# Miniprotein binders against q9bqp7: the designs that were tried, part 18

Target 1, 240 residues: q9bqp7
Amino acid sequence: VPQNWFPIFNPERSDKPNASDPSVPLKIPLQRNVIPSVTRVLQQTMTKQQVFLLERWKQRMILELGEDGFKEYTSNVFLQGKRFHEALESILSPQETLKERDENLLKSGYIESVQHILKDVSGVRALESAVQHETLNYIGLLDCVAEYQGKLCVIDWKTSEKPKPFIQSTFDNPLQVVAYMGAMNHDTNYSFQVQCGLIVVAYKDGSPAHPHFMDAELCSQYWTKWLLRLEEYTEKKKNQ

## First folded at step 2 (miniprotein)

Design sb3xB3
Fold by ESMFold2-Fast, scan of step 2:
Structure sb3xB3 (fold): chain B 240 residues (1-240), chain A 88 residues (1-88)
Amino acid sequence: as target 1 above (240 residues)
Amino acid sequence: SPERLELIIDYLEFAVEMFEDGKIEYAKWILEEVLEMLEDLIRETGDPELREILERVKEALRLIEEGRPEEAIRILEEAIRRLEELIE
């Protein structure tokens, strides 16, 4: 059990919309500060196994592509992910951030991959929006909060080259989702409660994306693991 | 199940590489993760083959603690082959 346990859900909140809710999705800007981000906490508390697997993958890629080729490869993967998120934000925004959509972005294999998921997404509440846990002191930038098959979810869009049909193969992605959820549920910039998560892994070749739905019980299980990672991060900072 | 089995195989292969490189503690940490993943799958499937593989991985950890890494590696290689057969 974590030493500094805190509940993921806020008993004072509801997942139902109310009349004072914004008519457009929220987009709170991320403020630069000394408070750690979810991604920083996760990156600095990777298990030795995760570090070794990442290093093994890196070594094999460098062997195949060379050091320069590996750098270009990782830059291209990052750029493709960025463009995928931009396209999704445009598609899901009622007011459209872009007046004229880039046809190449809309015709990417990744966008094709998620079409069947998007058909089940509605009631968008937040897009590319900052969250802060006021008690546990961490911040994050979530991709999307919307209803998936009638359930309000924190939705995280991922691109992958290798198939990820099981949630265990997505590494820290479930921890990232519940960290955002817990922060949003206790952030005064938001008024609603999120109890479910969704990780969507999209594929470059357009093959159907894999949705990993996380119900409230599963979110609670991963929340405990996130609290342990946050505690490890805090302890590591004290011992620097 | 195939994708989770592939992840376990990947971990086991890396553990063998760490043992061959003399990094015993690193291999032990990887094997502890493998045990957790196998226990989760057994809970979901009730597959007796996975339970047998779990016991073999536990035996490999015991052999490592006894200073018998060559025998542990043999057992892990056997476990990898058995998991690959389940992917068929």
Scores: ipSAE 0.000, ipTM 0.201, lowest interface PAE 12.1, mean pLDDT 79

Design sb3xC1
Fold by ESMFold2-Fast, scan of step 2:
Structure sb3xC1 (fold): chain B 240 residues (1-240), chain A 88 residues (1-88)
Amino acid sequence: as target 1 above (240 residues)
Amino acid sequence: SPERLEEIIYLLEEAVWLFEEGKIELAKEILEWVLELLEELIRETGDPELREILERVKEALRLIEEGRPEEAIRILEEAIRRLEELIE
């Protein structure tokens, strides 16, 4: 149990839609660099096993592709992910935000992969929007908040060249989602409550994306794990 | 402890991913690590469910050595599900 436990859900907030909800999705810019981001906390609190696996993966990839080939590979993966997120923001937003076409991404199948998920997404409330937990002192940039099959969710879009049919196969992604959720639920820039998460893994070959839905109970379980990682981060920073 | 079970689950997930990516030797090393962690936890708890999961992971390793990774992956996915139920 974390020493500085804090609730993920805000009892003062409703998950029900109302007339004051924004008609245009919120897009609050990420401004503060002093407070740690969710991704930084997770990256700096990897277990010894996670660190070893990452280092071994890097070593094997360099052996397979060479130093320059590895750099090109990681650059391409990053660029594909960025373009995928830009395309999704454009599709889900009424604003003209996407200025260039990515034919390679469209041809690779990532956008085709998510089509069946997008049919179930509506009521978009936030896109590429900053969240801050004022009490726990962390920030994040979430991908999307929208209704998935009628339930308001923090939605995280992922690209993968491997199948991820089970939620456990998404590593720290559930922790990332609940961290954003807890921050948003306690961020004064937002007025609504999110109790569900969705991780959508899109595939390069166009095979159907896997949606990993997280109900309120599962989000609460992962929230406890996130608080432990945040506690570990704080202790490591204090001892530096 | 829940934390120890979560570490084992993470390692099993990584092993499945590595098998699917064709990185068989690294995945086998990770499964060996999982066996050590399960053995430690069994010594502490005496939990018969953990002993059964240990035997299933050993079977998955044997299937990998025999060139039967699809069957091994199914066993590992079942082990992940069972470990998650112990946390819940």
Scores: ipSAE 0.006, ipTM 0.203, lowest interface PAE 10.3, mean pLDDT 79

Design sb3xC2
Fold by ESMFold2-Fast, scan of step 2:
Structure sb3xC2 (fold): chain B 240 residues (1-240), chain A 88 residues (1-88)
Amino acid sequence: as target 1 above (240 residues)
Amino acid sequence: SPERLEEIIYLLEEAVWLFEEGKIEEAKEFLELVLDYLELLIRETGDPELREILERVKEALRLIEEGRPEEAIRILEEAIRRLEELIE
């Protein structure tokens, strides 16, 4: 299926940043059902090379840490990511929704890492919010939609431990971002157009996070690759 | 991003190992993946050093096609060292 049959940007929505009055950030809950999530599609359509690399990474980690140590390590990575996202949602939420914050959530090295990025983030439109593509039938839960340096972006927050290989491919992160973007642009629960993406990689030691900005052209290129992965998923599901 | 560069380095190291094991077709698939990732990263960053590394990896692939894997491996090892130097 050609990309022009399913464009990432909605031609019926504004192609410029929304300059209207600030709104309360949306937080539409994820309703899990039979419709595949972005993460499931990507996980089920990994290349043979990606699967091989993931298996080798697991093997090396198990050799280093043992079976129990590996489980503890992966649980730790998951918990650190969860805490990081919870802290960011708290920081970016409106003041009137703030209650008792866990002080420990705000003191992580990851939060220190993103401070310089957060200074450039404003006009938050959505936080931990569900998106669904009306026509392509996939769902997702995006981290954040906000202006970064004056550009409305889908923002995805990532944590990284520099000396270790990744559980999943860094190059699949842009696919997640554009999948969320395309879904949001065609989701009736949202009224604005997002044309840019931002992947922020935060570091546990507090060293400055790396922002990866994706302009409209780059988003369109990754959208084409996402559509191919979605097609692979659909074909694989029919043939099983 | 150091993270993306580390991923490309990992792929190159695996390709070198596969070439050393005589698994030429599998190693070539890893190099094709490296080329795709470098092209995406170049489009995102505009880094001229990455363009130069891309051309070196293409040269290595050409040497493989010509049955010269030892020379290709040396080029890939050079590419790995250059990518490591880009990590801050």
Scores: ipSAE 0.011, ipTM 0.330, lowest interface PAE 9.4, mean pLDDT 80

Design sb3xC3
Fold by ESMFold2-Fast, scan of step 2:
Structure sb3xC3 (fold): chain B 240 residues (1-240), chain A 88 residues (1-88)
Amino acid sequence: as target 1 above (240 residues)
Amino acid sequence: SPERLEEIIYLLEEAVWLFEEGKIEYAKWILEEVLEMLEDLIRETGDPELREILERVKEALRLIEEGRPEEAIRILEEAIRRLEELIE
């Protein structure tokens, strides 16, 4: 349990549409800041077991592919993920037309994988948008805030190859989602409340993506774990 | 292969902990990923012990759906021990 608890939800906000809400999705730019990002906090607070497994995987891949081959492999995985997010932003942007979208992005296996999830996504309120928790002092860049099956969610798009070469910890994915959620709920640039999360794992071969829905209770439980990771990060930074 | 088995063991341990904490839905998500990883290894190795472990993990998920998490946890703990024996 964290020593200093802070609520994930803001009692002064509603998850229902407000007349003051913009008609186009918000896209607040991420500004360079000395305040740590969600991803930095999570990377700096990995467990000893996670670090050990990641290093063993890395050494195995380097032995198999060579140093240059490993760099190319990881670069390609990163680029595939980036392009997947760019394609999703384009697809979910209400003012884009099919003629204006990049056809190559729309034909990827990852986009094929996520089609059945996209049909249940509507009411997009934010895309590739920066969040900052003013009290807890962290920042992030969330993928999407939209209704999934009628519930307003922070949606995080993940890519996976089959077979998966290593774990980046499935535990950290829910922490990332609730960290963004808590930040957005307390960020003055936003006026609405998000209480649910959705992690969508899309597959390179076009196999159907796995949606992992997080209700308000689950989000609250993972928020406590995020607070512990944030506390650990803050303590480690003081000791450096 | 040993690296993949260690990843599966780690995920199973995480799932057990999450079930013990009452975080059922996320633990189920981890087990679904474990099933896929086991299926990939079985395809590559043909190991009958991995196929047996796959069936045990499936049974654990069924027990969770039936509201029997303590029995599921015991099955997962046994699966972890069996996987550890397969390493080296």
Scores: ipSAE 0.000, ipTM 0.161, lowest interface PAE 15.2, mean pLDDT 79

Design sb3yA1
Fold by ESMFold2-Fast, scan of step 2:
Structure sb3yA1 (fold): chain B 240 residues (1-240), chain A 88 residues (1-88)
Amino acid sequence: as target 1 above (240 residues)
Amino acid sequence: SPERLEEIIRKLEEAVKLFEEGKIEEALEILWEVLEELLELIEETGDPELLEILERVWEALELIEEGRPEEAIRILEEAIRRLEELIE
């Protein structure tokens, strides 16, 4: 149980569209400052299990590829993920951005992987947009806020080389999603409420992506865990 | 220590039953708890046998993610037997 509990949902907000909502998806730029990001909080508060698994994975990869090969491999994985996100932002953006589209971004196996998910995505309200929780003092850059199968979701796009058919296999991704959700629900730059999350794991070979839908109840459960990670981060920061 | 090993064995047995019933998500939650408990015991005892058992449980997790639950179950059953021998 977190000591400084704060609600994930804002009872004064609705998930329904209203006249004040912009026609173009919001894209609030992320301002780098001293306030910690969601990804930094999670990285600095990894569980013992996550640290052990990450270290064993690194050791295996270094044995196979060498230190220089491992560095090249991880750089390539990062670049592929970045390009996948850029392609999705382009696909989900208004037609006015078509002149900026690169056909090559739309031809990857990752994009093929998510086609069946994309057909169920509509009503995009935010893309690559910054969120800040003023009360809990953290920031983030979320991928997408849109309706998935009729429900407004914070959507997080992930790439993977191995199958991830279970939400537990996505590690901290559920915490990342609810952290963005809680921030957005209390951020004055946004007027709507999000109560659901979606993690989409796309595959390089074009195999069908795995969607991990999180309803309001599941989001509330992960929100409690996020609050604990945030408190742990704050305490570690004070002791440095 | 023996009581904690018995609790880990109980959780692994429950996870195996859940995998056999096709309740993969519930079984995975228990396996993650086992990994955490096992890591804490290794830090407290320094027992190299526990480290080997942890690595096998982790391998079982990877097999589940790859859609190979029958192989994972065999590894988990081996881990259970090894933990039971440590209690002796």
Scores: ipSAE 0.007, ipTM 0.288, lowest interface PAE 8.9, mean pLDDT 81

Design sb3yA2
Fold by OpenDDE base, second read of step 4:
Structure sb3yA2 (fold): chain B 240 residues (1-240), chain A 88 residues (1-88)
Amino acid sequence: as target 1 above (240 residues)
Amino acid sequence: SPERLEEIIRKLEEAVKLFEEGKIEEALEILWEVLEELLELIEETGDPELEEILWRVLEALYLIEEGRPEEAIRILEEAIRRLEELIE
């Protein structure tokens, strides 16, 4: 049980989306400050054993692909991730719909993979927007806040070459999503609240993406785990 | 040893340069080598500062995978500065 419990949901904010659909999604810039990011907290609270396992994974990949093959693989992961996020921002942004969409960005297996998910996405409220939790003292940059199948969600987009049919296969991604939710729900820059999360795993070959929907109950469960990770991080920093 | 730290700094500087040149593949390879070398040093020394630097390099790798290279480069530059301070 976390020593410093804080709610994921803000009781002072109404669950009713204020009818003012902002015509333009929010894009709050991330400010450079001493406040740790969600990513930093999650990375620095990994165990030495987890880091070791990552190294073993690397060694295995090198054995399978060769050194040059592994270099190419890592480069492709970077490039594909970047292009995918850029393409999604373009697709989900109302303003960019007017600009000549780089047709080349839209012609990817990953974009094809998420098409069936995008059909259920509407009411985009934020894109690539910074969130800050003032009380718990962490920040993050979320990918998207939108309605998925009529439910307002923090959406996190991921690319994978391997199937991830289970939410457990997404490692710390659920923690990242709920961290963003909790921050947004208590960030004064946002006037609304989210109660759901969505992790979308897109595939290079264009096979249907896996949506991992997180309802309010599941979000609350992962929120407890997030708080424990944050406490661990805080304790580690005090001892340094 | 200062020599091992200097080698890690050299590799990180090279990785940053390679990123700036758009040579992402080569840069990522070097970062993975840095992680291995840092892990070895941490196992030998138990230095909490080196552990912190390791986590920053891991964060940079994560950001690269997420398509955020500019932020990753900033983190790597900070890691270099912190390592330089350990040698002084």
Scores: ipSAE 0.018, ipTM 0.437, lowest interface PAE 4.8, mean pLDDT 86
Fold by ESMFold2-Fast, scan of step 2:
Structure sb3yA2 (fold): chain B 240 residues (1-240), chain A 88 residues (1-88)
Amino acid sequence: as target 1 above (240 residues)
Amino acid sequence: SPERLEEIIRKLEEAVKLFEEGKIEEALEILWEVLEELLELIEETGDPELEEILWRVLEALYLIEEGRPEEAIRILEEAIRRLEELIE
């Protein structure tokens, strides 16, 4: 796939709000089909170094925690991430109010961690919403599309524990964000243009989350790398 | 943090010395500590230069497993130089 044939940004679209914008954030359901997801493409095209790092990380964690302890740890990480995303969707959705029990949302370390980021988030356009790139034939489920400090962004929420970082896809987070962006920009279910990304790393201990803003140029650079991963996936699938 | 980068440089220098002395297991343990610290810094900063340095350290580990320690040492020395440039 020549990178110049499939641009990340759609010249037919604007990043300005217009009359066609819904009053509530979009939540398009993810439909099951044979079209690969962003996460599947990335998981099946990991470099040998990524695979090596992940395997050695797993071995060291098992050595430290035991087999059962490692399974419990990874399950807890997954559950914490899921609950964090559910809390953020609730907080950012105008159709839902905060629960009476603040300890479930506002007392969470992760939620405390992102408070300073959330104050700069407004104009939510999509939450937990499916995207599909009709020409490149891939799908995804993005976390959030909203304005961050006045710029419309695909926002990806991440949870992190310190001092022991959990390695899932260290180098692929920017690729995931731009893959969702490119899909949304070419998905007929959406009418707007997204040109920026934001990866927010929230911490369990409540220390301030780290925002990693990706401007249009950086997004274009990672889009080129995403297209290469997608090509590798397509070739690999033809041989299976 | 300059202090954290200086600590990583110290550890890499120690690992190189241990590899030259044939103390492979001790050197590998230090390289693993370096990988964990680099991953944490990358998570905090998003610095693509730190990502490149992480790839170099991983390549060195792979070369050690393939029985190519001379090439691994050269790569680690390059990583040290690049980290020193980041402090400047």
Scores: ipSAE 0.114, ipTM 0.589, lowest interface PAE 5.0, mean pLDDT 82

Design sb3yA3
Fold by ESMFold2-Fast, scan of step 2:
Structure sb3yA3 (fold): chain B 240 residues (1-240), chain A 88 residues (1-88)
Amino acid sequence: as target 1 above (240 residues)
Amino acid sequence: SPERLEEIIRKLEEAVKLFEEGKIEEALEILWEVLEELLELIEETGDPELFEILDRVYEALELILEGRPEEAIRILEEAIRRLEELIE
C-alpha cells in the first residue's frame, strides 16, 4: 500500500473549520464487525525485537510477582488506564454535573500529571469516538480530538510507571495516532481535517506528563510506517 | 562469524557516538538493528555468551527509554568489549 495512493490527509477537505461547528463533541460508537482494528493490526505485526522485549518484560514481572501477582498487576494497570480516560472525558466534556466519582478521579496523580497539558487544550471536537478508513478497511476508537496550543490534534492519553521522555519510548503509539488520523480524515462521519498528533504520557506520582507533539511532517513519516504494517497484516490474512 | 560480530561492534560504536551527541532518535534506530542482529545470531549459533551480551544491550535500551543515556552508554561500551573478546 503506497502512500501516494493513500495519503494521510484528505485533499478534498479544508484546513479551516466549517462555520456550523457542533457545540458538543462527537462520540460515534464503535460498531464491531470483521474489519480489523488499529490495535489488532499492530499486535499481529510486531517485529521480532518487539516480541522479544514484550516476552522478556513478562518473564521479569512474573519472576518478581508470581503468576497471580502478575495477573493482579496487569488488571490494575488496565483499571488505572480506564479510570484515567473516564476522568479526562469528564473534564473535557461540556458537562455541568459534579458527581463524587468524577471528583475522586480528578484527585488522582495521573490527572495532576496532565494539568499543564490540559491548560493548552481547547476546542474539543470528538471524545471516545469511532473512526473507520473505508478504503483501507480498518477501524479504531480514538481518545480525543481537540486543539492543543492552537493546533487541531488527535490526542492519545497514556499512563506509565516509568519515564517516557522520548517519542521512541512510546513504541507503536505514534503509529496508532496517525492510523486514527488517516481514518478520521477519510471518514464521512467527520467533516474536518486533522494534521497533528499528540501523545500524552501521564505519571501516577503526579510528575509532569511528557507531551509528544507530532507535526504534519512527522505524522506523514509515521503514516508511511503504518501503511507498511497494514500491508503486512493484509498479506498474513491472504494466507489464512 | 567474526565478520558478523565486527558489524555489530561497528553499529554499537556508532550508536554510542550518536547518544553522546544527543542524537537519541538516530541512536535508538541503530540499537534496534543491533538487537535484531544479535537475536538472529543466537538463533543460528546458540552461543550462551551472545545471550549475556543481548541482556546487556537490552538493559541499555531500557535505560535510554527511561531518559538515562549516560548509564546506557557505559553498559553499551561494556557490551562492545565483550564482543571484541569473542572475536579475538
Scores: ipSAE 0.014, ipTM 0.487, lowest interface PAE 6.6, mean pLDDT 83

Design sb3yA4
Fold by ESMFold2-Fast, scan of step 2:
Structure sb3yA4 (fold): chain B 240 residues (1-240), chain A 88 residues (1-88)
Amino acid sequence: as target 1 above (240 residues)
Amino acid sequence: SPERLEEIIRKLEEAVKLFEEGKIEEALEILWEVLEELLELIEETGDPELYEILLRVFEALDLIDEGRPEEAIRILEEAIRRLEELIE
């Protein structure tokens, strides 16, 4: 799929604040459909390196923890990630600041890790919100759209036990961000334009999170790679 | 093939040079290409030596993430020597 035929940015939209924009962050529910999600496309088109690393990690963990221990560990990692996202949605939502939820949820090491990033986040436009690219036929659920250091970004919150100071070590995270961006920019439920991305890798021990800012040029480069992954997925679907 | 091994060696040498120059992100782009090519050769040949070299390159990536580029460079230089032996 040529990028020129399916651009990431929508020329009909502006990234500037509009007085008529909703004052409350958008939260469009994810629609159940046969249309593939961003995560599904990426999972079904993993690179050889990603498949190898995942399998090696899984085998090492099973050797260390046993089969049942591995299942418990992965369940706990998933639950901690979910709680981290719930805490961030609570922190960034105007409704949560008015009537605060469980304080214990807000005190995790992951939340400590992102404090310095959160200081630079404002103007929240969307939280845990569904996006759909009608023309390219994919959907997604993005974490957050907000201004980071004055620039409107699709922000993706990640947890990691190992340091990830370089964007190249974040696997498909840049592709996930630009896929959400392209979908949102062409989704009729949204009126604004997003041209930047931000991947925030938070750490359980509270050490400072690593922000990976993606400017418009970098987003365009990863968009080309996302289109190739989407094409690969479509080809695999034709073969069942 | 010897030609593909030579290409991988050239990419590893370029990555080492970039790491030495402090151009870490550019070097990482090249290392991920090397990993893909090594995995493809392993699938084609079943060569256990290529598998061991692959594991060393992954170890170098971990060292870079940990802020230990000098140790990563030493491991990559070892990988280059091992690949050169396979050509010979």
Scores: ipSAE 0.125, ipTM 0.631, lowest interface PAE 4.6, mean pLDDT 85

Design sb3yB1
Fold by ESMFold2-Fast, scan of step 2:
Structure sb3yB1 (fold): chain B 240 residues (1-240), chain A 88 residues (1-88)
Amino acid sequence: as target 1 above (240 residues)
Amino acid sequence: SPERLEEIIRKLEEAVKLFEEGKIDEAMLILFEVLYELEELIEETGDPELLEILERVWEALELIEEGRPEEAIRILEEAIRRLEELIE
């Protein structure tokens, strides 16, 4: 159990819309800070097994593609992911000015892959927006907060060239989602409560994306694991 | 698939034999192949039992690196039994 437990949900907040809520999705910019990001915490607290598997995967890829080929592959994956997120922000934002700029991004296989998911997404509250947990002292940049099938969710968009039909195959992605959720629920820049998560894995060939929905109970379970990772990070930082 | 699990079992059995013969480097190469194959199956199936078996195989690898092959062999034999149960 974490030594300094803190609740994921804020009893002072509701998931219902308020008349004072902004009419446009929030987009709070992420500012450089000494406060660690969610991705930094997760990267520096990978289990020995995770580090070993990633290192061996890297060796296998280098063996198959060569060092230059591996560098090109990883660069391409990063660029495609960035373009996919930009296209999704454009689609989910007010149509007029963003669609005009990003027309070519809307035609990728990844965007085709998520069409059936997007039909169930509405009531967008935040896009590419910074969150900060003032008490637990971490920051993050979440992809999207919107209703999925009527439930307000932190939504995380992922790209993959291989199928990922099960949530267990995404490893740290559930931790990332609940970390953003807990931060947003206690961040004064936001007024609403999020209790659900959604990880959407999109495919390059346009095959239907796999949605991994996380209800409140599952989010609470992953939140405890996130708190343990955060505690580990804090301890490692003190010992450096 | 049962056929892929049977292939992993055969590789683990060969690794155990090689460790018993003191052929550590050859056995280690087979364990790396097993780790790659288990990772692919976990990605495809999401089976938590396979993840647990992968963690055990990795622990055996650590024990070998520490010069403790007898303990590693016991863990690999346990992994083989668990995989056989998944087939049956």
Scores: ipSAE 0.005, ipTM 0.214, lowest interface PAE 11.3, mean pLDDT 79

Design sb3yB2
Fold by ESMFold2-Fast, scan of step 2:
Structure sb3yB2 (fold): chain B 240 residues (1-240), chain A 88 residues (1-88)
Amino acid sequence: as target 1 above (240 residues)
Amino acid sequence: SPERLEEIIRKLEEAVKLFEEGKIDEAMLILFEVLYELEELIEETGDPELEEILWRVLEALYLIEEGRPEEAIRILEEAIRRLEELIE
């Protein structure tokens, strides 16, 4: 149990659109400051099991590809992920023009992979937008907030060279999603409430992406785990 | 320690049961505990057989991620048999 529990949902907000909600998706820029980001908190508080798995995977890859091969592989994976996010932001933006689209980005296997998911996405409210939890003092940059099959979700787009059909195999991805959700629900720059999450894992070869839907109950369960990670980070930082 | 190895075997057997019941989430958590415990034993003993078993458990996790739980279960059963031989 966290020492300083705080609710993920804001009882003063609704997931229904109100008259003051903008018709254009919000894109609040992330400003650099001393407040920790969600990704930094998670990176600084990985469990020993998580650190062990990552180190073993790294050792295996270096053994197979060599040091230079591993560096090239990881660099390429990072760049492909970046391109995928840029393409999705472009596709989901209602104000995009033909001149703004890069045809090569739109032809990637990852974009092919998510086509069936995108058919169920509508009502986009935020894209590549900064969130801040004003009480718990953390920040983040979320990928997307939109309706998925009629439910308002924080949507996180992931790329993978291998399939991930089970949510537990995505490690900290559920924590990342609920951290963004809790921040947005208590951020004065936003007026709506999000109660669901969606992790979409896209594949390089264009095979169908796996959607991992998180209902309100599951989000609440992961929120408690996120609060424990945040508490650990805060205690660790106070010792410096 | 035979006692420690027997505990790891028990956890692997429980994980196999959970995978067979479709309780993937609970089974994955137990496999993470097993990996942690194997790493501790490898640091203490330097036993190359434990290192091999660790890699097999990691392979099983990879297969679960690939949506291949039947193959993962077979590998975990192999890991159990190898650990039992170390006790004997």
Scores: ipSAE 0.007, ipTM 0.210, lowest interface PAE 10.3, mean pLDDT 79

